# Designs tried in a protein design chat: miniprotein binders against Protein Hikeshi (HIKESHI). Part 4

Target 1, 195 residues: Protein Hikeshi (HIKESHI), of Homo sapiens (Human) (q53ft3)
Amino acid sequence: MFGCLVAGRLVQTAAQQVAEDKFVFDLPDYESINHVVVFMLGTIPFPEGMGGSVYFSYPDSNGMPVWQLLGFVTNGKPSAIFKISGLKSGEGSQHPFGAMNIVRTPSVAQIGISVELLDSMAQQTPVGNAAVSSVDSFTQFTQKMLDNFYNFASSFAVSQAQMTPSPSEMFIPANVVLKWYENFQRRLAQNPLFW

## First folded at step 3 (miniprotein)

Design fh1 (from fs0, 13 letters changed)
Fold by ESMFold2-Fast, scan of step 3:
Structure fh1 (fold): chain B 195 residues (1-195), chain A 80 residues (1-80)
Amino acid sequence: as target 1 above (195 residues)
Amino acid sequence: MRVEITIKGLDPLIAEFLARWIELLARKLGVEVRIERDGDKLEITVKGASERDVEWLVKLAELLAEELGAEVRVEIEEKG
């Protein structure tokens, strides 16, 4: 029902169902992640009057998950971008996941989605610094990713044309995609506002 | 020049995501595109583009589709 995207990683579309109304995605090596996109797959909409509360979890010093409310996804707002860098402090909220999930690896975080009534969701307060924008955040993120990739590909093509005498066709090696992801991840890690 | 790109086997929301990516890229390249979505299938038609612009768009669509684990078919038609 849901997807999770981190820049430079394969999109995850198969959430682990941990309860009838609860789904989780694992985020390995989360220390290197600044932003996460959560979205609905478009195959199965929420039932009338329901939506999804989106939570972020990281392991505390004892390896137990600390859950924080990031925001919501609904049929009317089926995608959202969240900034998770800097959310490793500020405990003390009550969450529906409780002790259901035990984190096994210190560097693995989780995104949790709880299917809830819209009226219930309206009474909850997300962490103030998590949501990136109330605008079409998914489209903005996608546009920045495309701009970054296009600029990289264009720079490579120009460089190749300068080195190759009279090319009739442009060559884009398979490794260009890998190099783009590496470059994008490096820049994102150094400046989370770059994206 | 006219180019048709067909991508199959996509999750419907990922298909919508990819359609938006291609629309944004086409706008940046200054080319006209028409995108039709039918479930897990995307049909992309590009018109009035230069040979170089079409080549870049096709390559990027193929790379993005491969990253998303989809099947891609490209047909190029030229009219003089």
Scores: ipSAE 0.013, ipTM 0.179, lowest interface PAE 8.4, mean pLDDT 62

Design fh2 (from fs0, 13 letters changed)
Fold by ESMFold2-Fast, scan of step 3:
Structure fh2 (fold): chain B 195 residues (1-195), chain A 80 residues (1-80)
Amino acid sequence: as target 1 above (195 residues)
Amino acid sequence: MRVEITIKGLDPRKAEWLAKLIEYLAKELGVEVRIERDGDKLEITVKGASELIVEFLVRWAELLARKLGAEVRVEIEEKG
């Protein structure tokens, strides 16, 4: 259903379902994370009129989660890059004296996805410092191009397999395209200013 | 940017199929491609308006060819 990518880490494709409409990815050692990419795997689309609200959660000083709305993913925009560095403004890790503190709190954050009506999502306001709007137009174009290409290549591979007398001999596995797509998204997330 | 891809070791039917697939994808992406086939060998010249899109197509073609059991050589000719 969903994938979550952090630069330099293994991609996560198995979200934990915590409610009928809610899914979570764990982000250990979140203090070292600047950007997170959330994307749909392309296996099951959202039902008509629905999409996913993307939230970020980190533990406060008492270990309780603090949730913030980062943005949205939809069938029309199935991937998004979020900047999570700076979202802890006012917390000890961003406080000048807190940054020098050796006291550890649990370092596991979460990405949450809530499946909601598009009309309801349109009335919500993501946090102002989330990086969807700080991602440049070229990076946004590249994400759209990759998503469109993945869908095209998968559809074309199926069409060619159907036309082939020996399907196994000529068939292109969909996972080949998906693996390349994931690797490219990882590189893009690592160097968003490079492009 | 201009890129030349040489693919060897595909049986002729797979080579023909791969050539058609690359042509269709290049047309969809607005990338110029020239493909010359000689039996089990494909010589592909790729040129496009965007360096990123050209690299995308090249990487995709290389990955598919290797997965089909072919030997792949890529030569990049950058315009200075």
Scores: ipSAE 0.007, ipTM 0.168, lowest interface PAE 9.2, mean pLDDT 63

Design fh3 (from fs0 with E13R E17L E20K K21Y E24W E28L E52K K56L E60F K63W E67R)
Fold by ESMFold2-Fast, scan of step 3:
Structure fh3 (fold): chain B 195 residues (1-195), chain A 80 residues (1-80)
Amino acid sequence: as target 1 above (195 residues)
Amino acid sequence: MRVEITIKGLDPRKAELLAKYIEWLAKLLGVEVRIERDGDKLEITVKGASEKDVELLVEFAEWLAERLGAEVRVEIEEKG
């Protein structure tokens, strides 16, 4: 019914069904994963009024799985991309996997899919940095611009650290950030479709 | 829009530096930020009228903190 794709890894299409309405994919070596794509295989649609809530789980410091809501897949939107980098220390959100006896291994995270009522899903709030990455031009542009700015800023910070040995004196000058912001605004003005 | 970011695992000096970078970018974007430090932990509250500007700051903070070896948690508060 579902597939899971991680960049640089083999696509998984055989989720472990742990209950009639619950499916799980294992993500070994999850610290190296930035994005996960969850999608429906298209052969079996959700029943009318139903959709899939997508959760991410990792073991906390006590070895207990911590489930976080990433987002949703539905018949109308059968694929979604999630950013899971930075979720390793997150606290659990409301989730339907509480009573499941799932094998726990410290180095393996999981993607869970729970088939739920659409009206129930509408009342849930996904974690902030796991919001579905839209494939629209503006979202792509914003992500690429942030990546470019971060690489530039990090390179500059390292060079400044070499010039001033005190870590407290390493910061990004206003002019550097201003130039990046000016270029960002200019590009948006030139292409209103990226609004 | 209001977003809360929790960053853990940076030494106190790196945490202070990261906080300064975040405050710097927030001023340029016109986004309000409140940063509370507790040892190697940073608790950051981000508020702004523009959701896109808030998201840009949050994404920048997450990228930089993770690159510095920190653990990051982000929570969005929705008001309806």
Scores: ipSAE 0.007, ipTM 0.119, lowest interface PAE 10.6, mean pLDDT 64

Design fs0 (from fs1 with Y4E F6T W43E Y45T W75E)
Fold by ESMFold2-Fast, scan of step 3:
Structure fs0 (fold): chain B 195 residues (1-195), chain A 80 residues (1-80)
Amino acid sequence: as target 1 above (195 residues)
Amino acid sequence: MRVEITIKGLDPEKAEELAEKIEELAKELGVEVRIERDGDKLEITVKGASEEDVEKLVEEAEKLAEELGAEVRVEIEEKG
């Protein structure tokens, strides 16, 4: 149902379901992360009157999780970008994960999503200014990531005359990568969540 | 220009309404469309000589599907 994206890392679309209404993504080496994008995949909408509360958890000095509310995703606002770099020394917020005492290693954080009634979500206060960007900002961020990937992949391009046959190595024509890039950019410009 | 649009996660009743709206818009823009429905899934093939008109139809289809909370996938086929 959900996806989690961090710059320079593989997108995660397989959240670990830890309860009927709770999903978690692991963020290893979280000290290097400044922003996290959480989004709905678009295939399954929330039931009417429901939405998702997004939480960030990091281990304290004793390895115990400290949960903070970052914001929300709903059918009307299916993606959000959050700044987490300023939250690692803060106090925990009110959260539905309090009954789940999950201990993690010092370098691994988590993003938690709790499926809740919209009325319940309206009564909660996110940690100050965790939500950084709108869907437009997410689109810009994703476009920059696409540009970065295309430039990286293209840096490995070689002509056929420069290729040496290798039984264990596969190659992708640069033109195929360019075609994918252009198609993805166009689709993203029209609908940031087309995928 | 040929474009294939796949829309998933629609209520079957809403899928039929969306298909009708897309067909009407295609007629107004002079673009040829073929729509295949399979339950909550809608597969649309768009053909047109004008790249601008095809893009307008694709944009409106994505907008309508997004308003209904559906997943949209667009594939462009090049003739070469």
Scores: ipSAE 0.000, ipTM 0.061, lowest interface PAE 26.4, mean pLDDT 63

Design fs1a (from fs1 with Y4W F6L E36R W43F Y45I W75Y)
Fold by ESMFold2-Fast, scan of step 3:
Structure fs1a (fold): chain B 195 residues (1-195), chain A 80 residues (1-80)
Amino acid sequence: as target 1 above (195 residues)
Amino acid sequence: MRVWILIKGLDPEKAEELAEKIEELAKELGVEVRIRRDGDKLFIIVKGASEEDVEKLVEEAEKLAEELGAEVRVYIEEKG
């Protein structure tokens, strides 16, 4: 029903259902994440009078999850961008394993979605900068992701004469990347949620 | 216009995700699609009155499948 997108990572569209009304996406290496996009896939709407409350969770120093309400998605507002870089406990420049002489589980955060009554959601207060979550912000973020990928891929382009033979390595023609970029931009301009 | 698409070599979990994305795009373009999933394969039939809209869906389906590392085969039924 939902998708989750982080800059520089593959989009996630298979949320883990942990209860009848609760869904979770795992975010490994979350210390490197500044923004998360949550969106509805568009094929299955929320039931009448319901929406989704979006939460962010990270493990604290005791290994217990700390959940924070980020905002909401609804049939009328099916996508939102959330800034999570400022929500982590304490100073973000410190690696949690640096102070310990033991091997701990890598830091994994979660995005949780709870299907709730719209009236109940209206009484809750999100943390942080919920005001920036909108379709326009999602389009801007997606365009930046698209530009970043195209520039990154293009930076590795070489002519056939410059290629070293490597039978185990696959290459993609630069014009295929360009066609993908142009097609994606065109469709994004028509509908930000086309994909 | 009618187009047949075979997508092969998909992770079964990714096959389900791809099918959902294609159905969503088809609805946005006003194109009819029928999708059958069989393990690592997707069989897609695309039908629409507008050749332009059908071509847009086919191009996007090919692109999305290739991004997931899958092989795509397209067969266009000619009007005749």
Scores: ipSAE 0.000, ipTM 0.056, lowest interface PAE 27.2, mean pLDDT 65

Design fs1b (from fs1 with Y4I F6W R34Y W43L Y45F W75R)
Fold by ESMFold2-Fast, scan of step 3:
Parts: sequence; structure tokens; C-alpha cells
Structure fs1b (fold): chain B 195 residues (1-195), chain A 80 residues (1-80)
Amino acid sequence: as target 1 above (195 residues)
Amino acid sequence: MRVIIWIKGLDPEKAEELAEKIEELAKELGVEVYIERDGDKLLIFVKGASEEDVEKLVEEAEKLAEELGAEVRVRIEEKG
């Protein structure tokens, strides 16, 4: 139902379901993460009157999770970008995960999604500056997403000698991917909303 | 025709009022609009088959935003 994306890493689309209304993604080496994108896959909408509260959890000095409310996703706003750098100290937000101990490893953080009533969500306050709400920040993140895609696609490049003939497969030369990347990056620099 | 409008320097309350007026005019003209609210900023995506109707919406949006003392930038992405 949900996806989670970090610039420079493979997208996660298989959340661990820890309760009927609760889903979790693991974020290893979280100290290197500045931004996280949470989005709905678009296949199954929330029931009418419901949405998803998005939480971030990191291990404290004793290995115990500290949960913070980052924001929300809804049928009307099915994706959100959150800044998590600088949120790794201080008290946790009020949260519905309780004493759930899913996976607790040093340097592994978690994104939690709790399906809640919209009226309940409206009464909660996310931690300050977690949501990304600037065109400049969006442009910077989009550039990182572009880099992630180019690196991912390029990792599958093979020499002509390594290609196996297959009538059902399509192949794109690596140079075409590079040319597209450079063109898109140039267009984004001129107008971050050109798409 | 596709147009993008950036508006900044609005009070958040006035941003919502402006967004509502633009959406209403778009329905009247048969033009598609998508508006993102971002504090003191509005980001407006405009799409329509009629160049004349899209231009009327853009012109009115610019006028209303400037009357509120906001900074407006417009970019035409596609004509036709």
C-alpha cells in the first residue's frame, strides 16, 4: 500500500505489517539520511474518512526506540517528503505504536505508518520542520532522485559481448540513459517544474 | 497549452482565497488547474486545449496576485 524512498538507495515497496493498521519500513545507516519520501502506491485508497500518520523512530543511547510524528499522507495528498536530519535528539511525539518492538539494531531507524481517522490526525502536531514545503527543497530532492535512478539503471549496463539474444527483452544503450539524464538535469536547472 | 505560475509573498489566508478564486474561474473556462499550497507560496499548473481560455486564466491569476502585493512568475511550457 505504501512506498518509502531515500535518495541514493533502492525504493522500498514492501512494508512490514506489524498490526492491521500499522506498517513499518527499516532505514539502515540512518545517520547518513537527510530526507525520506513516503507515498501511496495508488492501488488501494484509504477508507473514507481515514489517512496515514507518518512516524520516524531511531534508537536512543540505550537502544530503545524514540518515535516522532513527521506528518501525514491521505487520498488527497498521497506523497510527502520529510527532513529527518536534526530530529535525532529531543523527546518523542505521542504515538500509537506503544511498546511495539519490531526490529531494534544500532544505526537502524524506522518509518512507521498508522492508519487513523482524519479528525484524529488533525489534532496532532508534527515535529517542527519535518515536512519539506519549498520549491528549492523540492528541486534539490528531485535532483537526488534523478541521481538515484541514473545510478540504478547504469548498474545494469552490460557490454555487447554479455548480451543474450531474447525477442521478449528490450535493451537500452547506457549512452542513451546518460544523454537523457543530462538533458533532464539541464531542464530541471532551468525550470524545476517542467514536467 | 500548459502554463506554470509561481506566486510568492502571500499571507497564508490570502493564498487560500486566491487559490479558490482561480479554481472557480478554471471551472468556468473549462481549464484544468492544480494548485499546491506552500505557506506564503502558490504553485499553479494550468492545462487546457484552448490557448485563449488558458491565457484568460493566467492573466486573471496574475492580476489578482499582484493586487495582493505578491510576486508572480509565469512560464509557458507548451502552446497549442
Scores: ipSAE 0.000, ipTM 0.079, lowest interface PAE 21.2, mean pLDDT 66

Design fs1c (from fs1 with F6Y E36K W43I Y45W R73L W75K)
Fold by ESMFold2-Fast, scan of step 3:
Structure fs1c (fold): chain B 195 residues (1-195), chain A 80 residues (1-80)
Amino acid sequence: as target 1 above (195 residues)
Amino acid sequence: MRVYIYIKGLDPEKAEELAEKIEELAKELGVEVRIKRDGDKLIIWVKGASEEDVEKLVEEAEKLAEELGAEVLVKIEEKG
């Protein structure tokens, strides 16, 4: 019913069902993850009046799981983007003894989805601004990033006559960058989650 | 790990200062660097066995270049 996506990794579509109303995705090497996208596969909607509460779990200093509410997915908003980099133990700490809380932890975190009543979800407050945006907002952000990258890269474009040849230097033809940019925009427009 | 850094928009005088700082940091981290100077541009080739040390050098180079108002492009060729 659900999918979970991290940039640069294979999409996960087979959540482990741990209860009638609870589903879990494992996130190995979670310390390298900044954002997670959680979405519904679109084939089976939530029952009327129900939605999904999205949780993030990481090991605390004793290796015990700490669950934090990130946000929600519903039939009306079937995908959400969450920033998890600031939620890990010690990252938000402002005290001078922050190092005292820095311990070796397992590299595996979890995304949990709990199917709950919409009324119950309305009474809950997600942890500080974990939700980044809807899929539309993500698409806009990605398009802006693509524009920024292409403009920056093309600003270095030079003719072959202007190059200083060296075996230790690598150059990419501007046309190759343009082709990648156009292809990525086209694919993103057809399916924002194609990656 | 091998990385190429392209920096554009530096004053020539500040480009030389930046290049010297990067070379000194590379020496402290045990990372190999080659720097090509071309007016307002620097092309930096970085090589090191430790991914962590290479990343520290790249991050510091980006920070220093941005403080000087320059544009930076980084290309990772190989992870070690």
Scores: ipSAE 0.000, ipTM 0.084, lowest interface PAE 21.2, mean pLDDT 65

Design q2a (from tq0 with E17I T19V E29L E33W K36L)
Fold by ESMFold2-Fast, scan of step 3:
Structure q2a (fold): chain B 195 residues (1-195), chain A 93 residues (1-93)
Amino acid sequence: as target 1 above (195 residues)
Amino acid sequence: SKIKVTIRIEEDGKKYIFVFEIESPEEILKILWEILKFLEEHGAKKLTVRVEAESPEDAEEFAELIVRIFRKLGFKEIEVTYEGDKIEITGEL
């Protein structure tokens, strides 16, 4: 039902369903992530009167997960971009030199989506400035994301003659990646919120 | 505060006219998306957007937004015509 996108990484479209109404995406190496896009795949809408609350979790200095509400996705607004760089630097953020001595364990952060009633979502307040406030900023970010992803994926292109057989490796034809990029770019130009 | 937007589409001798009163320029994004679907559905490629506002400054600011959106949507042959406090933007896909 949902997808999760980070610049320079493979798009995730297979969320882990941890409850009937809860879905999770794992974000390895989260220290390098500044923005995350959460979107609906467009094939299965939310039930009438429902939407998705989007949460972000990373391990604190004690290794305990800290969940923060980033925002919402609905049938009327099926995609959202969130800035998480400010959230994951909360440790020592109030001290001028705090960041110089912080120790972080490289670990997996998570994006959580909870399917909730729209009335319940309206009563919740996301953490400050996580959501992108303008269509232009969202469009620019998404276009840069598409360019980055396409360039990254293409940098690993090899001919079949150079491939070593390996059952542990997955391959996607370069032509499919190009077609996806061109289609997504066209759709984004027509409606930056189509996803 | 309200801006009057008139959109005209002509194809095969048929004329389609849509009139909207909007509170903010951002509302035009949803309108233009619906209009693009209409153009595709009816095989039309040209449209004219007429903007009327109380001040020339408001009309110009809104027209600039329309031109920007037309460029992002792939419109070619964008023309802007000024008539005092009224502005017409014509584009072709």
Scores: ipSAE 0.000, ipTM 0.070, lowest interface PAE 19.7, mean pLDDT 66

Design q2b (from tq0 with E17W T19I E21R E29Y E33L K36M E40R)
Fold by ESMFold2-Fast, scan of step 3:
Structure q2b (fold): chain B 195 residues (1-195), chain A 93 residues (1-93)
Amino acid sequence: as target 1 above (195 residues)
Amino acid sequence: SKIKVTIRIEEDGKKYWFIFRIESPEEIYKILLEIMKFLREHGAKKLTVRVEAESPEDAEEFAELIVRIFRKLGFKEIEVTYEGDKIEITGEL
């Protein structure tokens, strides 16, 4: 039902369902992550009056998860961008994952999504102003997307010796991807929409 | 004026929905760039953007922007369908 995107990494669309109303994504090497995008996917909307509360969890010194509320996704707002850098504190927020005392490895964090009543969600306050302004958020998101595309595309680069000839396939040289990335980044800085 | 945009991705009978309420045209370009990455990674064949606005003129202007973005992103087949006050733009890779 949900997708999770981190700049420089492959998008995740296979959340682990840990309860009827609870889903999690693993975030390895989370210390290098500044922003996370959470979005809905599929033909299944939330039931009437329901939405998703988005939580971030990191392991404490004992390997126990510390959950913090980041924000929400709903049928009316099915995607959200969250800043998670700096969300390292001793106390977690009130959360529905309390019974899920899952010990995590020191370098792996989680994004949790809990399907909750909209009225209940309206009463909760996300931690540390994790939400960013729309304009600043999308500018940062676009830059991260360019980085993600470059890293993703480069991961498919192969030497000529490793290529198998195919009349129906085309391979893009890494230098072409790099030049596209540099030109796109430069033009985005001058005009975000391109003229 | 606020424009309602519904994005649907189709892959082998599966459909993925992304629903946005757009405050500015600049936001849609950035969103579609990320959606395109999702398509490429998951082998999805069709992307449909449904535009709803308070006036037909606003909807048509925004749909024209979507068509330009689709051409920029490399969609091969682009179809525009009108259904009352709603406009759907479908692109195939």
Scores: ipSAE 0.000, ipTM 0.110, lowest interface PAE 16.7, mean pLDDT 64

Design q2c (from tq0 with R8W E17Y T19Y E29I K36F)
Fold by ESMFold2-Fast, scan of step 3:
Structure q2c (fold): chain B 195 residues (1-195), chain A 93 residues (1-93)
Amino acid sequence: as target 1 above (195 residues)
Amino acid sequence: SKIKVTIWIEEDGKKYYFYFEIESPEEIIKILEEIFKFLEEHGAKKLTVRVEAESPEDAEEFAELIVRIFRKLGFKEIEVTYEGDKIEITGEL
């Protein structure tokens, strides 16, 4: 279903399944890795409404895994390139894989893929600046455009009591703008190329 | 039907090597597209693919597929070197 590619290493196309919806690739000698590519092989698509959340884990000073959300892969965006070099200096015990407290070999990191509902994925925030693809740059630009438009439009909102009658002027209820913004943002998070 | 593929690029004196083993030629198309995307985002200009198959015929057939992909992706001056069951294809962007 998934592949994991690192420069100088054998590509991995057989993830270890650790739960019905969770898959892991081991990254030995992770301190030498700057970038990781995660992609779908194209043979088995995600079920409708599902996608994959991509996580990176490294062992802390006690050998306990520290998990971080890198981004997502979906049927519409089946590959992503992540820069992990800046993420290896952190310390802590935060992780999205529930109560999994398996002590790992000190030099081995992991890429985790969790198959999740697209609506659930839209509520999550990846760590900053991990993704480096051109599609991510377009998504970032589109999100900023969306925010700027919503803020601009909202600056003109007035209550009905404050409006002066004007038969030639069209008015759009503020809640319609909000509904459009929320729907577009959700769909953009699920598939940056949906529009 | 096991095929071993080695890809490397040269940029600013550095060589990046990618290794993989596939069972089906179809798998190479997606892998090459992802590698190409990675390389173009990182400024590489020269790409070499080495194919090792169980027979010279299989290697040649697979190398022809790689050459077609290179041409589709815009590579210029594609060079092919034959060495029995091993074939190298080099292209410049």
Scores: ipSAE 0.013, ipTM 0.430, lowest interface PAE 7.6, mean pLDDT 69

Design q2d (from tq0 with T6R K15R E17V T19F E21T E29M E33Y K36I E40K)
Fold by ESMFold2-Fast, scan of step 3:
Structure q2d (fold): chain B 195 residues (1-195), chain A 93 residues (1-93)
Amino acid sequence: as target 1 above (195 residues)
Amino acid sequence: SKIKVRIRIEEDGKRYVFFFTIESPEEIMKILYEIIKFLKEHGAKKLTVRVEAESPEDAEEFAELIVRIFRKLGFKEIEVTYEGDKIEITGEL
């Protein structure tokens, strides 16, 4: 139902369903991530009166997940850009994977999507700096999103050379391309300076 | 009717692969136009588009659409190579 896009990485379209109404994407090495796009694939709309609340989770100093509300996606607004660099694990307390270590353990964060009633979502306040804060950030991120989507298609092509019969093979269906295109055009109309 | 086609766009070692289940050729034309236009505006001087369809006739129709896109975007040297249900279109500025 959902996709998650990070500049310079493969787009993720296979969320892990952790509950009837909850989906998560893993973000390994999240300290290097500044922005994340969450979008609907366009194959299955939300039921009438419902939408998705988008959360960001990182492990705190004790290894426990800390969830923060970033914003929302709905049938009317099927994609959103979020800045997560200011929401990473606490200032002055980092997960230590310094240059002195021979083997680095990657830090993993999560994007969570909770399917909720629109009325309930309207009463919630996202973290203030999660949404894209400036025109420059939005423009740069839009360009990186296009690059990332193209990289995803390229990586899929490489994997085809190694394929056996496998139900895990992912296709980019026309409606996903259409949703990407619609999202791109919407952003272009919103910010004509983005290229 | 629904048609399945594989389109691969190449530029300097990068490959962009799209799989379409086509219910509207017009929608695919719009998407391909925007993709090729984007690549041109970001420095592409030579692009190769490879089309694989389920029949030679389908592949030929899509090749014609791609040639029109290249011409509309100002590519001057357009080369088409046919190989059954596989067609390669190269455009240079």
Scores: ipSAE 0.000, ipTM 0.136, lowest interface PAE 14.3, mean pLDDT 61

Design q2e (from tq0 with E17T E21V E26R E29W E33F K36L E40I)
Fold by ESMFold2-Fast, scan of step 3:
Structure q2e (fold): chain B 195 residues (1-195), chain A 93 residues (1-93)
Amino acid sequence: as target 1 above (195 residues)
Amino acid sequence: SKIKVTIRIEEDGKKYTFTFVIESPREIWKILFEILKFLIEHGAKKLTVRVEAESPEDAEEFAELIVRIFRKLGFKEIEVTYEGDKIEITGEL
């Protein structure tokens, strides 16, 4: 029913079902993760009046899970992007996974999804600044990414000299796009705050 | 054959666009997947990929590939609009 996506990693679509209404994704090497996307696959909707509460968990120094509520997914909002880089040293929140016997390793974090009534979800408060639905945040990352690509691609196009650019369009060979993307990802991985 | 691909990103009334040309539809699978994945992770919620190809067969093959990528990235709503040798695939999170 659900999927989980992290930049630079294979998308996960096979959540471990740990209860009738609870699903978990494992996130190995979680200290390198800044953002997580949680989404519904779109083939099986929630029943009317139901939705999913999304939780993030990491092991504390004793190996005990520290759960934090990130937000929600519903039929009307079937995906959400969460910033988790600021949450790895915080206190745990109230969570429905306390009685679960979930097998984990000390270096692996988890995304948990609890299927709940929409009315129950409305009474819950996610940890602050986890959801990245801010226009400023989206604009900053997208603009910097596109500016970097445009500058790189434009430089290459100019060096080709013989290309006549069309107004409002940039024509770049696929090899240049791949090279730029690999360089951009490498820089971002080295310093997530760079962009 | 050559294929022109335009990616449009929409969020709160703002539109961002970039275009690139490829020689083979299959060359783009990894590149497009990585770009779309990156954009989604950084806040993009609605993405449109426009394809213009020299042949209907190439356009169709490429559109099917993009739909597959959108499904793998978890887009619930995927709309495909076909008009001649031009195809638009829109995904919304």
Scores: ipSAE 0.000, ipTM 0.199, lowest interface PAE 11.8, mean pLDDT 63

